# VHH binders against Citrate synthase (ctsA), part 6

Target 1, 373 residues: Citrate synthase (ctsA), of Heyndrickxia coagulans (Weizmannia coagulans) (p27660)
Amino acid sequence: MVNTNQFIPGLEGVIASETKISFLDTVNSEIVIKGYDLLALSKTKGYLDIVHLLLEGTIPNEAEKQHLEETLKQEYDVPDEIIQVLSLLPKTAHPMDALRTGVSVLASFDTELLNREHSTNLKRAYQLLGKIPNIVANSYHILHSEEPVQPLQDLSYSANFLYMITGKKPTELEEKIFDRSLVLYSEHELPNSTFTARVIASTLSDLYGALTGAVASLKGHLHGGANEAVMEMLQDAQTVEGFKHLLHDKLSKKEKIMGFGHRVYMKKMDPRAAMMKEALKELSAVNGDDLLLQMCEAGEQIMREEKGLFPNLDYYAAPVYWKLGIPIPLYTPIFFSSRTVGLCAHVMEQHENNRIFRPRVLYTGARNLRVED

## First folded at step 22 (VHH; from s1 with S35T)

Design t3
Fold by OpenDDE, fold request of step 23:
Structure t3 (fold): chain B 373 residues (1-373), chain A 122 residues (1-122)
Amino acid sequence: as target 1 above (373 residues)
Amino acid sequence: EVQLVESGGGLVQAGGSLRLSCAASGFTFSTNAVTWYRQAPGKQRVVVASITSGGYTYYSNSVKGRFTISRDNAKNTVYLQMNSLKPEDTAVYYCATRYTTWSPGEYSFDSWGQGTQVTVSS
């Protein structure tokens, strides 16, 4: 039991919220989502199934899933003003900043912004799930002086998202892999961004504000930046030998290597990473280029041997996204997009049973200072 | 210089078998994936099968269950065993290796061979 009178740096190990949404079971090595193992779900269920589970509390049947997809399709469009605002950003802006701005601006268009009823928040969640992929994809296009891409109604949710990014209709395999990645990123108990969202929500602030804060949190390199960092390392290394050298150099300097380590999976590879590794193998075989796979495998071996660390989801998701034609700056925004449903679920739960977060401090500053006459 | 040389093609009756070979030189064979392509008259070149350096394989739907791709690193050779051949399999068959251009989703092919003609008669 955490002593309430002790300073716990980073709130490590502190139970901060009661929830029915998600649990990291370190004993059984499971990521629990609404009573299910996320890994088990990921084998047979798609992202929209997870959306329904997290927001409606049940795995959808086919009719429910279809209805959900149709509902989301109706929400793909964003106000023109969003595009205009994004167009005003410097071209050097990172897409995460654009996303933060876009999500923030959406609040201004909500005519029921102050309504926190469950039904209203649920509707809002679906709106956000529909619009955020658009903002993510088109933020990149706009920042690169490209024309925004319009959503396609005849594609699945995931296929359309990928299409909006790449400008090309994905293959079935690409769609499947991308959708799986969304499932795997969808929810993860109470990471910094989710906690941030709950903290903001606890003031009875609106869902947009909570998500905006979550975007800001996820932008941090200690949170959402791992997938980008991994791909940048790979890109810098260019070869298997180059990557080996790069890793050894970093290790010699005691630098943190991104893409390794997990709180739940400490003694083995993150099963989610394993799934993405398989996806990487498939894509490598399909396109006839396995350089990234070889590099990643070499890195995996080095880290295991030198540090006893195993890949996490970001390590293998990065090269997969690369092979899907996704630019590196969109890795974190896509991560956020996938997490949108979990964030909404947490905010809704917080609003339904709210207690304002108000921690205390261990004050180590100056006392009793006086102004000299 | 990277070279790929295809061989083993010929005329065969429907239901017959052929074994194609792709001999590679000028690069580290064991660290590269190799892909078989085919191009029928008047059609675009399409992927038939691929094998990674680690031995993972891919097959197009049209050849699954009939064709088998394998590699011998000691001989720097990739093979395509083609069984139960059909007239629709008639094409020039090519092998190639691909490398990344370090642009998302963009790849380039290395040097192409001359290909080997496969003709399946009805």
Scores: ipSAE 0.473, ipTM 0.811, lowest interface PAE 1.0, mean pLDDT 94
Fold by ESMFold2, last read:
Structure t3 (fold): chain B 373 residues (1-373), chain A 122 residues (1-122)
Amino acid sequence: as target 1 above (373 residues)
Amino acid sequence: EVQLVESGGGLVQAGGSLRLSCAASGFTFSTNAVTWYRQAPGKQRVVVASITSGGYTYYSNSVKGRFTISRDNAKNTVYLQMNSLKPEDTAVYYCATRYTTWSPGEYSFDSWGQGTQVTVSS
C-alpha cells in the first residue's frame, strides 16, 4: 500500500483520465484523434467526418455522412424561448456569457434529461452540434440589435454556420477554409475546458451542464481567446511597420505575446498554423489585399529571431477569420462550437467508465480555535 | 499623387497573345497586392488575376491556364501575359491596388489605372 497525500499545484503533470479519444504525442510530434494523425485527417476530411469519427467511432462512408448531415439539419433551429432569454441580456454582455446561457437553457427542453444511456447522450450530442452554431451566431446578432439569421436547407453545415454569422452565403473557397478550421480546432486531449466537462460528467450530471461548465472554463483569460488577442494586435498595429514596433515594444516590456508556441511542435511552426497560412495566402490573393499576410510574416520572423518561437494555430487562424468576415468577439465562441464534438465524446466516455473526481486539500489554516460561550 | 498606368492593349486575332503592363509612380508595388480587372461592354468589372506582394497568384476560372500574372519589383511593374486569347476576352483591362478598411471581410481601392483596351477578333 502506498500513501499518496502529495500536493501538486494545478495538477501539473498529473494523468487525470484514461481516454481513447485523443493524445498529444510529443515523441512522434503528432496530435492523435481516435488513432489518426489530425494533420492527415485535415488534408482530405471535413468537419462532419470528424463528428462521425469522434461520436460513432469511424470515418463515415458517403451514406453515413449523408445520414449525419440530415440528422444535424433537423437540429439547426433553436426554441424561440432561447432567443427570448438571450434578448433579455444587457447589450454589453460578453458573447461567451451569452453562449453559456444559451447552452444552459437547452437542458430545459430535454424531456429525458436524467437518462444517461449511450443512445440518449448521442442524440443530445447531435442536438448540441446542430444548435450551438445557431446560438453562437444569433446571440451576437441579438446583442447588436440585429435580426437573427436563420439557417438555409441548401447550405452545408459549415456554410450555414458562416452564413448565420455574416448574413452572406460563403463562396466555395470560404466554406472550405472555414470547415478546415473547425476540423483543426475539434479536439486536443485534455485542456482545462475538457477536463472541466469530465469533472462535471463524473458526478453523473448531464451533457448540457458539462458543456455549460466548459464554456465558462474556456472564457477564462488563461485558457481561451488567443486568436482574438492575435487579431486585436494586428488591428491595433494597422501596418507592417506598426506590427513590428508593437512586437518589439512587447518584447522590451517582457509581455506575453499570444499566437506563438505549442507543447508538441516546440522547434517548428505548428503544422496547423501552416495550413491556415496557406488559407490566408489564398484569401489574400482572391481579395487582392495581403496586408495581414505581410504583417503576420513579419511577426513570425521577429519572434523566431528574438525568442526562437514559432506560430501556433491561433496566429494564422485569426487573420483567416478576419478575411472570412467574422467579428473578433466570435472567435472564441466559434472555437467552442468546433470543440463541441470533442467535448461530447469526452463526456460520453466519462459516463461510460466513471469515477467521481474527489481530490483533497492540504489544509494550512488555523486549527483548534475556541468558540466562546 | 499615386498613379497607375496600364499599357499593352490592342487588337489581336483569336489564339494570339498580348502582354499588359501596370506601372506605378508615387509608391512601390513590392509591398502591395495588385489585381487585374476587366470590363466587357455592358458588363460589370470582374477580377481576372491577382498577385500578392510575396508572389502568390490567383486566376479566375475563365483565364486560368491561359493568363499569367507576374511582378518585376525592380521595375515597379506588374504584368499580365495573356495567351490563347478568345473573343470573350475583349474588354477594358484595369489594374488596381487594394487596402484594408479594418472592417472584417472588407477591402477598399487605393487607386485605379485608366484602363487599356483589349480587342480579340475571330
Scores: ipSAE 0.370, ipTM 0.746, lowest interface PAE 3.1, mean pLDDT 90
Fold by OpenDDE, look of step 22:
Structure t3 (fold): chain B 373 residues (1-373), chain A 122 residues (1-122)
Amino acid sequence: as target 1 above (373 residues)
Amino acid sequence: EVQLVESGGGLVQAGGSLRLSCAASGFTFSTNAVTWYRQAPGKQRVVVASITSGGYTYYSNSVKGRFTISRDNAKNTVYLQMNSLKPEDTAVYYCATRYTTWSPGEYSFDSWGQGTQVTVSS
């Protein structure tokens, strides 16, 4: 029983929200999304199926899925002003900052910004799901003085997203793997970014504000930065032996190794990571280069043996994205893009059953100080 | 110097079997994936099968269920067992290993063998 007067650092283990959206069942190793196991869903269902499930409450039939895809396709374009704003950013800006700005700017184009009705928020969710991939992909291009890539209407949602990033139409396998990654990143109960979104939403602030806050949260290296860090480590190491050396060196210095450990998954490997590992194996076989796989496996073994830690989703997602031709700075933005549907679902739920978050503090500061005349 | 040498090709009747071998030298074989390619006359070279260092395999759709790729690290050799051969399988078969260029989505080929001719008669 949690004593309501007890300070709980980081709110670890504290139940902060009532939700029908998702639950992490650590006992049964399930990620429950609207009553389904996300891992089970990921085997046969795609990202749009998850979108429909989270926003509409049901797994779509083929007609519904098609309608959803068409709806999203209509929302791919972003206002020219967004492109202009992004173009004003320093070229040294990180794509996450660009994304934060882009999402923020979108609010100004909503003529019904103060309307928080379910139907209106739902419409916004679809708009955001359509536009955020564009912002993610083209933020990178713009920051690198490239022309923005226009969306292709003849591709699937995931294929278009990947295309906008790489400038190349993906293969069927690439599309499948990328889509799976989107599914796996789509929702995860109440991580910091989702909590942040709900906290902002609890003031009855708009959906854009909530998502903007979520972007800021996810940018933190303790939350969304692990995928980038992992790939940077791999890139620095260059070889299996190099990676072993790098890890041992970091461990000797008591440095945190990114891509390992999870507050929820402490005793075993994140099942999502396992799925991405399989994707990495598949891509390695297809392209005939398994260096990254070998490096990752070596790292996994070292961390298990030395620290008893297991890979998280980001550890194996990073090399997968690398093999897909995705630049490192877009790993976290893609993570956010995937999570957009979950964030929207949480914000919508918060708006529909709202109580403002207002915690108290254990005050450890000075008292009874007087202002000197 | 990295070398790959293919062998085992020949003439076989439709429905027959062949076993190709790829002998590797000049690199750490156990740490590299190996891929079989084939090139038919007038066509582009295409992937047939691949095997990672850990033994994960990939097959093109055209050969799934008929071909099996395997490796023997002690012998630095990769094998391609080809069963139920079809005239459409007629090609020069090559093996290769690929390395990352440390650019997203980019790879470099280490070396190609001379290839081995496989001819399947009707």
Scores: ipSAE 0.473, ipTM 0.801, lowest interface PAE 1.1, mean pLDDT 93

Design t3
Fold by ESMFold2, fold request of step 23:
Structure t3 (fold): chain B 373 residues (1-373), chain A 122 residues (1-122)
Amino acid sequence: as target 1 above (373 residues)
Amino acid sequence: EVQLVESGGGLVQAGGSLRLSCAASGFTFSTNAVTWYRQAPGKQRVVVASITSGGYTYYSNSVKGRFTISRDNAKNTVYLQMNSLKPEDTAVYYCATRYTTWSPGEYSFDSWGQGTQVTVSS
C-alpha cells in the first residue's frame, strides 16, 4: 500500500474512482464506453442504444429498444409546477440556470426520494432522460417570452428534442445528425461535472441532487461552453477573412482558443470532430450556404500550422448546431442532456459500491491567534 | 452587378442527357455554394442539387445517381450533368447562391438566374 499526503492541486492525474462505465485511453487514442469504442458505436448506433448500454449494460435488441422508447415517451412531459417555477426566473437567466433549477425541483415530485436501490435509481434515470429535454427546450422559450413547445408522440427521442427546441419537425438528415451529436457527447470518463456528481452521490444524496451539482459544475467557464464560445467567435467574425484575423489576433496575444485540443486525440483531429465536419458539409450543401464551413476550415488550417492543434468535437458541433436552428445558449444545456445518461450511470455505480470522498487541505493560514475575553 | 445565367436546356427524349451551365458575372463562384432548383409546370420550385465552394455535393432523392453537379472555378461556372432523363424531369431549371443571415437556421438568396427550360419527351 502507498501512504501519501502529497498535495496535488486540482487532483490532476489522481485516480479517484473505480468504474466499469468509461475510460479515456490516451495510449490507444480511444474513448471506451462499456468496453466499446465510442467512435465505432457512433457509426452504427443511436442515442437510445447508448442509453440502454450505459444503464442496462447491453446494446439493446429490437424489443428492448422498443420498450426503452416507450418508457421514455411516458416521461416526456413535466409537471406544470416546473413550468411555473421557470416562469418566475428573470428573463436574463441563462438556460443552464433554468436547467439547474428545473432538475432540483423534479426531486420534489419523487415519492421515493430516499430510496437509492438500483431499480428506483434506474426509474429516476429514465424520468430524467425523458424530462430534461423538455426542461432544456422550454426553459429557453419561457426565458424569451415564447410559448412552450409540447412533445410529439410520433417523433423519435432525438427528433422530438430538436422539435421542442426549434418548433419545426426535423428532416431525417437533421434528426440523424442531432442524434449522433448526443451519442458523441454521452459519456467522457470523469470530467469535473461527473466527478461532482459522484462526490455528491458518495454522501448517499439523491440522483437529482447529484445532477443539480453536475449542471452547476458544467456551467463553470472552465468546464462547459466551449461550443458556445466557438459559435460566438464565428458570429463575431462574420467572414472567412474576419475569422482568420480574429484567430491571428488571439494567437499574437497568446489567448486561449476554444474548440482545439483533446486529452485523447493529441496528434490529429478528434475523430468525433471529423464526424461533425462531415455533418456540416452535408447541412451546408442542403442549405446552399457554406460560409461557416469555409470559416471553420480556414481556422482548422491556421491552428494546425501555427500551434499544431487540432479541432475537438466542440469546434465542428457548434456550427452544426447553428445549422440545425439551435440558439447558442442551448449548446451547453444540450451537452448536459446528452451527458445525463452517463451521469446517471456514474451516480448509480457510486451508490452501489460507495465510499465517501474525504480530501484534506494544506493549511497555509494564520496559526495560534488568541480569542480574548 | 451580380448576374447568373443558366444555359444548356432543350428538348431531349427520355433516357437522354443534357448538361446545364450556371455562369456568374459580377462575382466569383469559388467562394459560394451553388444550388440548382427546378420548377415543373404548376409546381413549387424545389432543390435538385447543390455544390459547396469546397466541392461537397447534395442531390435530391429524385435525381440521385442520375445527375452530377460540378464546378469549374477557372471558368466561373457550375454544371449540372443530367443523365437518364425522364419526363418528370421536365421543368425550368434555376441556379442560385445564398448568403448567411446570422440567425440560426435562416438563409436568404444572393441572386437567381433567369432559368433554362428542360423538356423530356416520352
Scores: ipSAE 0.245, ipTM 0.708, lowest interface PAE 4.2, mean pLDDT 89
Fold by ESMFold2, fold request of step 23:
Structure t3 (fold): chain B 373 residues (1-373), chain A 122 residues (1-122)
Amino acid sequence: as target 1 above (373 residues)
Amino acid sequence: EVQLVESGGGLVQAGGSLRLSCAASGFTFSTNAVTWYRQAPGKQRVVVASITSGGYTYYSNSVKGRFTISRDNAKNTVYLQMNSLKPEDTAVYYCATRYTTWSPGEYSFDSWGQGTQVTVSS
């Protein structure tokens, strides 16, 4: 006998995993990363501090951070075969499809692929962290018939990533802002892509396969691309008055407006969005062009007044990425690159205390039909 | 005609002050960020200070604490108050406004005026 009260479409609210990695605390309005408040971390720590915390369990001291930086620098380059495979893709390939292909091919170069011991998976995590930014940036260049941009040994992790994307060494301000964006995107409990990665890992499949599935999940129109959508609205609107008109039109048609609302920060601006708004102010002043800032401030006011909704991280991260010189098609791939450390941590946690996911169905079809001889 | 006109330069002794003005004709500053640049002989133009339409300010490290940028939208004018001047501040000073080109990381200038010479002696 079926019990329809046990049927939870989409698994909404189902607690499917135990984790020590992260937690969305709606009671205390905080995003917890390994016991720390993400906002507190983001004020004083960089992306590599988060990497060490998620993969090694602690915020690094200076010696540990220096060692991590040197380890990652050794992993920046990708096998030439990756570049060759990406070069065979049609120039119309979607950037997330190129990323998925590149991550998948990395598995073929791993001579210990079946070894899921902690130390081997940790080494893989560092390889992925080093190589994914290269794949993200240079797949874009390849698809646009541009020469790959090689990493530089004298640039930090985040500066190299942005450098590979734009072909230009970032300023100290640009590096700081981009690094902070990677911190803020690094881990977010159990979104669909992280759940997908854990499902794949639960079969004891490899880390590359789990991340390949996570890329595929994140490409889905109902999961990734909110920051792309925000920037597309700004680009379509062209002016402050154009954006006001666009938002009022969407509101009158009851259309979803990306960039607003967050399940943890329901009654205020997402503090991560506030940090990116300050970054947008700085970049606008330095570049001498504050139209995007004016547009975003107008939209913030409209949504607050009309719906009581507030900006989330994506709303202000989108124009910040634009000011950093990042093409819109790379917004989702960069988000994935930031999330790589969290995904690796989740897969490793799953492998080290595993139970395969085995859901059931509520059968609502016909029964006992007879096959005619 | 649409023009930006810099004024207020001159010769001043080290430690002195000058106030530069950037006045626009043919359009208004109220919707634009305005940036002051300077160019020393044989050097590239560099940013000195900038002010957004909403009043947020930026200063290069070499002038922070000594220079103040402000705007008077009713007079369609942006000012650069330059205090504690040093011989290294000697340059031609230019103001400019910019607009979005709708290409990532790119912008364009509305104009560069003739500039105003600032010379700091001793």
Scores: ipSAE 0.278, ipTM 0.702, lowest interface PAE 4.0, mean pLDDT 89
Fold by OpenDDE, last read:
Structure t3 (fold): chain B 373 residues (1-373), chain A 122 residues (1-122)
Amino acid sequence: as target 1 above (373 residues)
Amino acid sequence: EVQLVESGGGLVQAGGSLRLSCAASGFTFSTNAVTWYRQAPGKQRVVVASITSGGYTYYSNSVKGRFTISRDNAKNTVYLQMNSLKPEDTAVYYCATRYTTWSPGEYSFDSWGQGTQVTVSS
């Protein structure tokens, strides 16, 4: 029994929620999603399979998957008002802020906003899964004074998402790799953004509010910003030797190096990272440029030798996204987009079995202060 | 200056074999990926095969199982072994290396060679 009378900084190790959605098995080094190992799933299943699993509770058959995709395709469009609102943002705004705003605005268009029934939330989840990629992609275009890119119905879910970002139809390989990245980012037990979503949801607030809060959480560099940080480091370094130098410099200064370390995979590379590394190899070969791969490998070695740390998903996802033509500011928004299904699942579960989160504090402030007459 | 010189092309009958060579100079060969391209008359240049500095290889679907790309770092040379050649393989073959432009999805090619003509007769 967790001693509830003790201050536990960051709620580390505290069981905050009962869930059937996901579990980080540190003993077996597994990420469990609805009873399956996410890593195992990622080898054969796509993002829509994960969507179906998390929202419907089962891995879809082909017909179900097709139906799901068609359902999502119908939800790609966003209200013009969202585009207008996003267009009002300063051009210096980060796409995560645009995403936060976009998700928030979507709530105003839901005529059943107060309905938290499972079926209604499920429908809402699909709507969000359809619209969030659009908001993510087009927020960038809008902020750069470009015309929004309209979704293509003839592409797969992931291909369309990538298309909306780059303005180009992706190759089969690019699609595959991007889709895989979505799978790998899809769910992760109760990270800060998910916890935030559940906290908000616990007031019986709506799904949009919960996701809005989750966006805000994920924006933090200690949460979702690692992939951007990694690519920025690579970009700053420019060369293998430069990257080595950069890392050693940071280490000497005791600065945190993003892209390394994982709570589940402490003694080995995150298998998800390994998958993305392979993707990086493929893309490097295809495009005939393996500089980023070499840099990343050098970094991996240094961190292993110097700190005993291994790459996490963000470390290799970053250069992959770069090679896919994705601008750095969209890495975190894409991460959120991928996590949308998990967040929705958690919020739905919270609504179905709700207890309001209301923790106490260890008060260390002043007492008995009085205003002097 | 980065230079790439292709050789080994020629006329061959369908089902035959050729070995192309790409001699590289002017850059650190061992740390660069090299890619073979081909361009048929009236068509766009397309990727045939690529090999990274670490030896990871890529093949286009049209040549997979028939062509083999390899590299000799000591000789600064990349090879393309082409087996089971088909008339559809007729093209000018080029080798190239890319450098990173640090723009997402954008790459530049270093000095293209003159290419080597491969003609496969039926």
Scores: ipSAE 0.492, ipTM 0.816, lowest interface PAE 0.9, mean pLDDT 94

